# Ledger of designs, part 23: VHH binders against b5yem2

Target 1, 146 residues: b5yem2
Amino acid sequence: MFVGEYYHSLDEKGRLIIPNDFRQLLGETFYLTRGFERCLNIYTITDWNNFSQIISSFSPTDNLMRKLCRFWFSGSIQVTTDKLGRILIPSFLIEYAELSKEVVIIGAGKHIEIWAKEKWEEFNKEENILENMNEINSKVAELWKK
Key: E = the ipSAE of ESMFold2; O = the ipSAE of OpenDDE; V2 = 0.75 times the mean of E and O plus 0.25 times the DockQ between their complexes.

## First folded at step 19 (VHH)

Design n6 (framework vhh_7uia_1; at its last look DockQ between E and O 0.86; V2 from the best seeds 0.00; counts 0 for: pae E 7.8 > 2)
Fold by ESMFold2, look of step 19:
Structure n6 (fold): chain B 146 residues (1-146), chain A 124 residues (1-124)
Amino acid sequence: as target 1 above (146 residues)
Amino acid sequence: QLQLVETGGGLVKPGGSLRLSCVVSGFTFSDYWMAWVRQAPGKELEWVSDISRSGDYTYYEDSVKGRFTISTDNAKNTLYLQMSSLKPEDTAVYYCARESPETLGWDYDLFDIWGQGTQVTVSS
């Protein structure tokens, strides 16, 4: 499991260091993807393959599923860390997540997320946390009934 | 005509300190990322640290973080590596190198100019 929060800088070449604790679990090669929010995600090769198999199994006649396939596959790239533990983030992903110099890298269980620092701080405002926790509590209560 | 010349290597005991210098000639220092790379006997080249054109960004191999500091002196056209808390595993030939203007490579052909190297030996 990926846990914790790390603050780093995106350099002028578009390189970002991946925390050593995360690299030990990822290995040297992994997938960098568009996140479902304005962030980037990192998956192990095995987890990316598993999600990709599920997404690929959807009917090609379903318009929404075709949009999901395009979003997922066109926004995924396999990356390898350099000897200093950095990945090169392509410009289309920097633009998608609106990354600038200050970034936050977080563990989200089975995957990692990369956020612009300002967007991460907005997500963590107290009033946003309280609203989210009410919805989460409702879903957890429903699941425990099964 | 382009040259990188390393100095400052030597024999030190564990826990000791050294400062490596790399004097640069034949190009504008501030136009390039500069790096320190090392090679232990019989081992693969290992990227130790690099520094951006402006000096704003510095990067370090995990095993040297907190112990080594890369820096530049633009007036002297010189790159430095301050090494402290040296360990036997730091024993290597240390090279300074200029990064290619392009960032596409992930191996050591990313560097287009190399120094001759300076030996650092850490032993009891």
Scores: ipSAE 0.012, ipTM 0.473, lowest interface PAE 7.8, mean pLDDT 85
Fold by OpenDDE, look of step 19:
Structure n6 (fold): chain B 146 residues (1-146), chain A 124 residues (1-124)
Amino acid sequence: as target 1 above (146 residues)
Amino acid sequence: QLQLVETGGGLVKPGGSLRLSCVVSGFTFSDYWMAWVRQAPGKELEWVSDISRSGDYTYYEDSVKGRFTISTDNAKNTLYLQMSSLKPEDTAVYYCARESPETLGWDYDLFDIWGQGTQVTVSS
């Protein structure tokens, strides 16, 4: 599982260092994708394939799922780190996540997220998650009993 | 003409220190990312470190973090690699290289100018 929070900088060539702890879990090649909250996600090849199979299993007549399918696959690229531990983020993903110099890299369990610092700080406010805590607890309790 | 000239290599004992220099001519290195690359006997080229144009960004491979320091002196048009706590596995020819203005990949085509290299030998 990917855990933790790291503050790093996107350099002028669009390169971002991946924390060593994460690199050890990712393997030589992995996927960089659009996230659902204007962030970027990193998945292992295995997890990306698993999620992709789920997305692709929906009926092609489902308009919402077609949108998700386009969003997911068109926004996914396979990447690798250089010898110094950096990935190269393409411009269309930089623009999507509105990344500038200061970025935050977090472990979100089965995937990694890359955020613009200001967006992460706003999104990760305690009140944002606490307002839904009762509902979250109910869902967790249900899964825990299984 | 564009030229990179490395100096400072030599024979040192384990735990010792060396300072490599790379004098640049034909261009202003402060306009480019600069790198150190090494090649050990019978091994492939290894990217050791690089530094941004302004020096605001420095990167190191994991094996040299905390031991090596990359830096520049604009007045002398010189790139440096300060090496400390040297190990036998650091034995290699060390090359100074200029990174291409645009990053196109992760192979060694990233560099458009190379020096002749300087030999570093770490042995007891």
Scores: ipSAE 0.727, ipTM 0.858, lowest interface PAE 0.7, mean pLDDT 92
ESMFold2 (binder alone), look of step 19: mean pLDDT 81; pTM 0.822

## First folded at step 21 (VHH; framework vhh_7uia_1)

Design g1 (at its last look DockQ between E and O 0.58; V2 from the best seeds 0.00; counts 0 for: pae E 6.0 > 2)
Fold by OpenDDE, look of step 21:
Structure g1 (fold): chain B 146 residues (1-146), chain A 124 residues (1-124)
Amino acid sequence: as target 1 above (146 residues)
Amino acid sequence: QLQLVETGGGLVKPGGSLRLSCVVSGFTFSDYWMAWVRQAPGKELEWVSDISSSGDYTYYEDSVKGRFTISTDNAKNTLYLQMSSLKPEDTAVYYCARESPELSGWDYDYFDVWGQGTQVTVSS
């Protein structure tokens, strides 16, 4: 599982160093995708394929799922770290997540998220988290009992 | 004439320190990303570290993080690599290289100018 929070910098070439701890779990090649929030996600090849299969299993006549398919697959690229542990983030993904120099990389369990620092800090405000905590706990409790 | 000239290599004991220098001529190195690459005997070239044109960004391979420091002196048109806590595994020829301004590659074709290299030997 991917855990932790790392503050890194996106350079002017669009390169971002992936934390060593994450790289050890990801391998050299993995997927970079649009997140469902205005962030980017990183998946192992295995997890990306698994999720992709789920998305692709929906009826092609489902308009919503077609949109999801377009969003997911057009926003996914396979990336490889260079010898210094960096990935190159294409401009369309940089723009999507509104990434600038200051970036936060977090472990989100089965995937990694890349956020613009300001967006992450706003998104992850304690007040926001606490507001939803009861609902989250209820959902977790239901799953835990199974 | 584009030229990179490395100096500072030598023999050092494990745990020791060395400072490599790379003097650039024929271009303004502050306009380019610069890198250190090393090659150990019988091994492939290894990308060690690079630094942005502005100096704001520095990168290191995992094996040298915390031990090596890349820096520049724009006034001297010189690239440096401060090496500390040296290990036998750091033994190699160290090359100064200019990164291509047009590319963001992952291989050694990414470098368009190379120095002659300087030998670093770490041995007890």
Scores: ipSAE 0.546, ipTM 0.774, lowest interface PAE 1.2, mean pLDDT 92
Fold by ESMFold2, look of step 21:
Structure g1 (fold): chain B 146 residues (1-146), chain A 124 residues (1-124)
Amino acid sequence: as target 1 above (146 residues)
Amino acid sequence: QLQLVETGGGLVKPGGSLRLSCVVSGFTFSDYWMAWVRQAPGKELEWVSDISSSGDYTYYEDSVKGRFTISTDNAKNTLYLQMSSLKPEDTAVYYCARESPELSGWDYDYFDVWGQGTQVTVSS
């Protein structure tokens, strides 16, 4: 399971070091994808395959499901770390997540997220955290009735 | 003409230190990333370290982290590798190389100018 926050810089060639603790769990090859917020996600090969199987099973006649398929598959790439532990992030993913020099890499359980530092700080402002946690607490309480 | 000339190799006992130098000519040194790459006898090339043109970004393979230091002297157009706590597995020919200024697709580890290499041997 991926946990914690790591602060790194995106270099001028678009390379980003992946924390050693994460590399030990990922191996050298994994998937880099668009996140569902303005961030990037990293999945193991196995987890990416599992999600992809589910997403590809949706009806092609559903407009929203076609949009999801395009979003997921066109925004997914398999990446391999170089011998110094870096991945090259393609420009379309840098643009999508609005990455700049300062990057935060976080563990989110079964996957990893890559955020522009400013966006991560905005997500974590006290007022935003409290609002998010109120919604989450309400949902958890509902689920505990089961 | 583009030229990279390595010096500073030699025979060193385990635990010892060496500093490799790479003198660059034929291009503006401060415009390019530079790297050290090594090849042990009978083995594939291994990328050891690289450094950005500004010197602000340095990277090392895990086996040398904390023992090797890459640096530059832009006034002398010279790349350095300070090697400390040397081990027998560090025995190799060490090359300096210039990284290509353009990366494309998924292949970004290529080098477009190479030196002739300098031998480093770590043996007791």
Scores: ipSAE 0.092, ipTM 0.516, lowest interface PAE 6.0, mean pLDDT 86
ESMFold2 (binder alone), look of step 21: mean pLDDT 82; pTM 0.827

Design g2 (at its last look DockQ between E and O 0.54; V2 from the best seeds 0.00; counts 0 for: pae E 5.1 > 2)
Fold by OpenDDE, look of step 21:
Structure g2 (fold): chain B 146 residues (1-146), chain A 124 residues (1-124)
Amino acid sequence: as target 1 above (146 residues)
Amino acid sequence: QLQLVETGGGLVKPGGSLRLSCVVSGFTFSDYWMAWVRQAPGKELEWVSDISSSGDYTYYEDSVKGRFTISTDNAKNTLYLQMSSLKPEDTAVYYCARESPEYSGWDYDAFDIWGQGTQVTVSS
């Protein structure tokens, strides 16, 4: 599982160092995708394939799922870390997540998220988290009982 | 005329220090990524370090991390490489190079301007 929070910087060429702890779990090649929030996600090849299979299993006549398919697959790229542990983030993903110099890389369990620092700080405000904790706890409790 | 001129090389004992300088002329220094590359006898060119246009980003080869420091002085239009804890394995000709704006990865073809190099010899 990917855990932790790392403050890194996106350089002028769009390169970002992936934390070593994450790289050890990801391997040299993995997927970079649009997040469902205005962030980027990193998946192992295995997890990306598994999720992709789920998305692709829906009826092509489902308009919502077609939108999801487009969003997911068009926003996914396979990336490889260089010998310094950097990935090159394409401009369309940089723009999507509104990444600038300061970024936050977080472990989200089965995937990694890359956020613009300002967006992450806004998103991760304690007040916002607390507002949803009751609902989260309820959902967790339901799963725990199974 | 575009030109890079390296200085500061020499003979030093293991554990010693050297500071290399690269004076740039013919272009705006701060507009480009700059790099140090070295070539040991009988070996291929080896990327050592580079620094972003803004100076905010520096990268190092693993073998020199913690020992070498790349920096710039925009007012002097000069690139530096401070080398400490030098090892015999660091013996090489060190070149200053300008990275092309299109530079990606470790393709040496992306370096569009090179200096003549300065010899660094680390020996007991």
Scores: ipSAE 0.707, ipTM 0.846, lowest interface PAE 0.8, mean pLDDT 93
Fold by ESMFold2, look of step 21:
Structure g2 (fold): chain B 146 residues (1-146), chain A 124 residues (1-124)
Amino acid sequence: as target 1 above (146 residues)
Amino acid sequence: QLQLVETGGGLVKPGGSLRLSCVVSGFTFSDYWMAWVRQAPGKELEWVSDISSSGDYTYYEDSVKGRFTISTDNAKNTLYLQMSSLKPEDTAVYYCARESPEYSGWDYDAFDIWGQGTQVTVSS
C-alpha cells in the first residue's frame, strides 16, 4: 500500500523525483496516467494491466464506456525512472493536471497521485474535508447496514 | 575550446571527506545542467548527482543522499561535489559532465561534454 504525502518540484525539463518509499514498491517501470480529478495517477504494471483488462471488457456499443476507454488508454504512458529516481512527465499530462513547479505526491492505497500543490491544498482545506467526509460517512453507513 | 577539468580526488580513509571541483571553460556554464558521474573499477558508469543551471534543482543517487552535496559557483564557472562520510563503495573515477539540453534519453547519451576524471579511493 502507498501511503503518505511528499513534496517535490517538477524541474524545467519536466522531470519529477519519485519518493524512495514508493519506488521500493513500484520497481523501475510503471504506468503514469490521467487521474479522474485534475491529477496524475501512477500504477504498478500489474495493477494497470488489471484495470485495463476490466475497462477493455466493457461493451463497445456503450457510449460512456467508449469515453472511459479513450480517456484511460490515450492518457496512459509507461515510464521508467532514471538512476536518480526521476520520471519524465510528458507535456500533455503536465497540462492535464495543471502541474507547476511545486507538486505533491501522495499514496492513495493501490495507486499514487501527483497533484499541483495549490490544488492539493485546496482539496485539503478543513471545510472541504468535513463536507466530503459527511458524504463518505453516509455511503459507508449504507454499505455497512447491508 | 570546450573543457571540463576535475580536481580534488585522492586517497581517504572511510568516514573521511573530499571536495571535488570541476572548472569549466569554452561555454556559458550557467546555461546548462551539470552532473557528476562515477565509474568504479570493473563497473558501469553511474550517475551520482546533477544540478540545474540556476542551482534550484539538485538530484542525488540514493546511495549518496545525505552524504554528498552538489553545488555551483557561476562566477568562477566551477561545479563542486562535497563528499562526506565516504565509504569503500564510493571508490571510483569521478567525472563532471554537461547534460545535453534535449530530452533525448536517460542514459549516458544525455551528456555531450565530459571531463578527464579524478580518482577517489576510500580504503583503510
Scores: ipSAE 0.060, ipTM 0.467, lowest interface PAE 5.1, mean pLDDT 85
ESMFold2 (binder alone), look of step 21: mean pLDDT 80; pTM 0.816

Design g3 (at its last look DockQ between E and O 0.50; V2 from the best seeds 0.00; counts 0 for: pae E 5.4 > 2)
Fold by ESMFold2, look of step 21:
Structure g3 (fold): chain B 146 residues (1-146), chain A 124 residues (1-124)
Amino acid sequence: as target 1 above (146 residues)
Amino acid sequence: QLQLVETGGGLVKPGGSLRLSCVVSGFTFSDYWMAWVRQAPGKELEWVSDISRSGDYTYYEDSVKGRFTISTDNAKNTLYLQMSSLKPEDTAVYYCARESPEVTGWTYDYFDSWGQGTQVTVSS
């Protein structure tokens, strides 16, 4: 499990250090993808492959499945860390997640997320956290009523 | 005439310190990332550290982090590596290198210019 929150800088060449604790679990090569928010996700090769097989099994004539396939596969790239533990983030992913110099790298259980610091701070404003927690608690209570 | 010249190597006892210098000429020093790379006997080249044009970004290989410090003096066109708490494992030829300014898609940058190297030997 990936846990914790790490603050790093995206350098002028588009390189970002991956926290050592995460690298030990990821290995040297993994997938960098578009996140479902305006962030990036990192998956192990195994988890990316498993999810990709599920997505690939859906019919190409289904409009929603075509949208999902495009989003997932065109937004995925296999990356390898350099000897100093950095990955090169391609410009189209920097633009998608609106990354700037200051980034936050978080563990989200089975995957990692990379956020612009400003967007992460907005997500974590106390007001937004309370709304999210109320909604989550409501969903959990609804599920457990069954 | 493009040149990178390392100095400051030598023999030192474990726990000792050395400061390597690399004086560059033939290019605008502040336009490039600069690096130290080493090669221990019988081993592959190892990227030790690099530093950005402005000096604001520095990176270190894990085994030297906290012991080595990379820095620049743009007025003197000089790159430094301050090495402290030296260990026998640090024995190597140390090269000053210039990183290529070109980004080649999703791959790592490579070095386009190298110095001749300076020997660092850590032994009792």
Scores: ipSAE 0.149, ipTM 0.564, lowest interface PAE 5.4, mean pLDDT 86
Fold by OpenDDE, look of step 21:
Structure g3 (fold): chain B 146 residues (1-146), chain A 124 residues (1-124)
Amino acid sequence: as target 1 above (146 residues)
Amino acid sequence: QLQLVETGGGLVKPGGSLRLSCVVSGFTFSDYWMAWVRQAPGKELEWVSDISRSGDYTYYEDSVKGRFTISTDNAKNTLYLQMSSLKPEDTAVYYCARESPEVTGWTYDYFDSWGQGTQVTVSS
């Protein structure tokens, strides 16, 4: 599982060092995608394939799922770390997540998220999390009983 | 006319230090990523370190991390490489190079300008 929070910087060429702890779990090649929030996600090849299969299993007549399919696949790229542990983030993903110099890389369990620092700090405010805590606990409780 | 001129090379004992300098002319120094590369006899060209346009980002190859420091003086249009704890395997000709603005990976056109190089020899 990916855990932790890292403050890094996107350099002037659009390159970002992936934390060593994450690289050890990801391998040399993995997927970079749009997040469901205005962030970027990193998946192992295995997890990306698994999620992709789920998305692709929906009926092509489902309008919402077609939108999700387009969002997911058009926003996914396979990336490789260089010898320094850096990935190159394409401009369309930089723009989507509104990334600038200061970024936050977090472990979100089965995936990694890359946020603009200011957006992460706003999004991750304790008040925002607590507002949904009861609902989250209810969902967790239901899964725990299974 | 673009020009890069390296100085500061020489003979030093293992564990010693050297400071290389590269004075550039013919372009705006702060508009480019700058790099040090080296080539030992009979070996391929090796990237050593580079520094971003703003100076905010520095990168090093693993073999020199903690021993070498890259820096700039924009007012002097000069790139520096402070080398400490030098080892015999650091012996090489060291080149100052300008990185191509649009290139992000190690390709044929990664560097678009080079100096003549300065010899660094680490020997007992």
Scores: ipSAE 0.611, ipTM 0.811, lowest interface PAE 1.0, mean pLDDT 92
ESMFold2 (binder alone), look of step 21: mean pLDDT 81; pTM 0.816

Design g4 (at its last look DockQ between E and O 0.67; V2 from the best seeds 0.00; counts 0 for: pae E 9.8 > 2)
Fold by ESMFold2, look of step 21:
Structure g4 (fold): chain B 146 residues (1-146), chain A 124 residues (1-124)
Amino acid sequence: as target 1 above (146 residues)
Amino acid sequence: QLQLVETGGGLVKPGGSLRLSCVVSGFTFSDYWMAWVRQAPGKELEWVSDISSSGDYTYYEDSVKGRFTISTDNAKNTLYLQMSSLKPEDTAVYYCARESPEFEGWKYDAFDIWGQGTQVTVSS
């Protein structure tokens, strides 16, 4: 389980260090993907394969399902850390997540997320946190009833 | 001619300190990422530390973190590695290297210019 929040910098070549605590769980090779927010996700090989099997099982005649497949598979790459624990993030993923020099790397349970620091700070503004928590609390209450 | 010359190696006892220097000539030092890489006897090359062209970003292998410090002096075109709390495992030939200016796509970046190396021996 990935937990916590780490602050790092994206270098001029598009390299980013992956926190050691996360590398211990990931190993040296893993998947870097587009996130469903304007962020990037990191999955273990096993979890990426599992999600990919689910996504690829959808009907190819459904236009929305084809869009999901393209989003997922064209936005996924397998990466390997260098000796210093860095990965190279390709330009199309930097652009997708609008990454700048300052990034935040967070644990989100089964996966890791990489955010531009400014976007992560917007997510964490007090007004947004309270609104999000109200929605989450309501959903949790419904799950207990159902 | 492009050249990297390492100095500062030698014999030290465990717990000792050394400062390695790498004098650069033939290119604008401040335009490139620079690194220290080492090779122990009979072992493969091991990356030690890396510093950005601006000097704003430094990276270290876990086994040297907190003991080694990479730095630059742009006025002298010199890269440094300050090594402290040296251990027998640090015994190696230490090379400075220039990071390739070209990305290798989705893979690890490579070094295109290497120095001749300086020997560091940590022995009681």
Scores: ipSAE 0.006, ipTM 0.231, lowest interface PAE 9.8, mean pLDDT 83
Fold by OpenDDE, look of step 21:
Structure g4 (fold): chain B 146 residues (1-146), chain A 124 residues (1-124)
Amino acid sequence: as target 1 above (146 residues)
Amino acid sequence: QLQLVETGGGLVKPGGSLRLSCVVSGFTFSDYWMAWVRQAPGKELEWVSDISSSGDYTYYEDSVKGRFTISTDNAKNTLYLQMSSLKPEDTAVYYCARESPEFEGWKYDAFDIWGQGTQVTVSS
């Protein structure tokens, strides 16, 4: 599982260093995708394939699922870390997540998220989290009892 | 004439230090990312470190983190690699290289100018 929070910088060439702890779990090659929030996600090849299979299993006649398919697959690229531990983030993903110099990389369990610092800090405010805490706890409790 | 000239290599004992220099000529030094690449005997080229044009960004391969420091002196058009706590595994020819403005992938052809290299030997 990917855990932790790391503050890094996106350089002028669009390169971002992946935390070593994450790299050890990811391997050299993995997928970078649009997140469902205005962030980027990183998946192992295995997890990306698994999720992709789920998405692809929906009926092609389902308009919503077609949109999801387009969003997911067009927004996914396979990336490889260089010997310095960096990935190159293409401009369209940088733009999507509105990434600038200050970036936050977080572990989200089965995937990694890359956020613009300001967006992450706003998104992760305690007030926002606590607002949904009861609902979250309820859902967790249900799963935990199973 | 575009040219990179490395100096500072030599023989050093494990735990020792060396400072490599790379003098740049023929182009504006501060406009380019610069890198150090090394090649050990019988091994492939290894990207050791690079530094942004502004100097604001520095990167290191895991094996040299905390031991090596890349830096620049724009006034002197010189790239440096301060190496400390040297290990036998650091033995290699060290090359100074300019990163191509157009960076595609992680191939070593991403460098468009190379120095002649300087030998670093770490041995007891």
Scores: ipSAE 0.671, ipTM 0.832, lowest interface PAE 0.9, mean pLDDT 92
ESMFold2 (binder alone), look of step 21: mean pLDDT 81; pTM 0.826

Design g5 (at its last look DockQ between E and O 0.48; V2 from the best seeds 0.00; counts 0 for: pae E 6.3 > 2)
Fold by ESMFold2, look of step 21:
Structure g5 (fold): chain B 146 residues (1-146), chain A 124 residues (1-124)
Amino acid sequence: as target 1 above (146 residues)
Amino acid sequence: QLQLVETGGGLVKPGGSLRLSCVVSGFTFSDYWMAWVRQAPGKELEWVSDISSSGDYTYYEDSVKGRFTISTDNAKNTLYLQMSSLKPEDTAVYYCARESPETSGWDYDYFDVWGQGTQVTVSS
């Protein structure tokens, strides 16, 4: 399980160090994807394959499922860390997650998330936390990543 | 004519310090990321550190963090590696290298210009 919160910088080549604790679990090659919020997700190859099999099984006549397939597959890239533990984040993913110089890398159980620091701090404001927990308590949520 | 020339190697006792220099000619030094790479006897090349063209980003492999410092002097077209708290495991030929101006595919690193290397030997 991926846990914890790490603060790092995105460098001028678009490279980001992946925390050693996470690299120990990921290995050197894994998937970088669009997150369902304005963030990026990292999955092991195994978990990405499992999730992708589920998404691929949806009927092509369902317009929402087609949109999910496009979102998921067009936004997924297999990446490899360099020998100093960095990944290169393509510009379209930097733009999607609105990443700036300062990023936060968090463990979210079976996957990792990369957030612009400002967006992560906004998401975690006390009023937003309370609102999220109220929504969870008031209804059953079946989510792939929450 | 691209050239990288390393100096500053030598014999030093454990716990000692050395400063390596790499003088660059034939390209605009401030346009490129520069690196130090080493090869211990009988071992593969090991990436030690790199520094951005601006000097704002420095990276170190885990075994040298806190002991080695990479820096540049753009006025002198010179790359430095300050090594302290040296250990016998640091014994190697140290090369300066220029990182390729682009990285293809999922391979994030490539060195296109290399120096001749300078020997660093750490022994009691």
Scores: ipSAE 0.055, ipTM 0.480, lowest interface PAE 6.3, mean pLDDT 84
Fold by OpenDDE, look of step 21:
Structure g5 (fold): chain B 146 residues (1-146), chain A 124 residues (1-124)
Amino acid sequence: as target 1 above (146 residues)
Amino acid sequence: QLQLVETGGGLVKPGGSLRLSCVVSGFTFSDYWMAWVRQAPGKELEWVSDISSSGDYTYYEDSVKGRFTISTDNAKNTLYLQMSSLKPEDTAVYYCARESPETSGWDYDYFDVWGQGTQVTVSS
């Protein structure tokens, strides 16, 4: 599982160092995708394939699922770390997540998220988390009982 | 005329320090990523360090991290490499190079301008 929070910088060429701890779990090649929030996600090849299969299993006549398919697949790229552990983030993903110089890389369990620093800080405010905590706890409790 | 001129090389004992300089001419220094590359006898060219156009980003190969520091002085149009805790393995010709604007740096950073190189020898 991917855990932790790392403050990194996106350089002028759109390169970002992936934390070593994450790289050890990801391998050399993995997928970079649009997040469902205005962030980017990183998946192992295995997890990306698994999720992709789920998305692709929906009926092509389902308008919502078609939208999801477009969003997911058009926004996914396979990336490889260089010798320094950097990935190149294409401009369309940089723009999507509104990434600038300061980024936050977080472990989100089964995937990694890349956020613009300001967006992450706003998104992860305690007030926001606490506001949803009861609902989250309820959902967790339901799963825990199974 | 695009030109890079390295200076500062020499003979030093293990644990010693050297500061390399690279004076740039013929182009706007601050518009380009600049790099140091070295080649030891009988070995392939090895990327050592580079610095962003703005100077805000620096990268180092693992073997020199914590020992080498790359920097720039835009006013002097000069690239520097401060080397400390030098090891015999650091013995090489050190080249200053301008990184191509189109370089992604995934496999190999390619460079479009090179200096003549300066010899660094670390020996007891």
Scores: ipSAE 0.589, ipTM 0.794, lowest interface PAE 1.0, mean pLDDT 92
ESMFold2 (binder alone), look of step 21: mean pLDDT 81; pTM 0.820

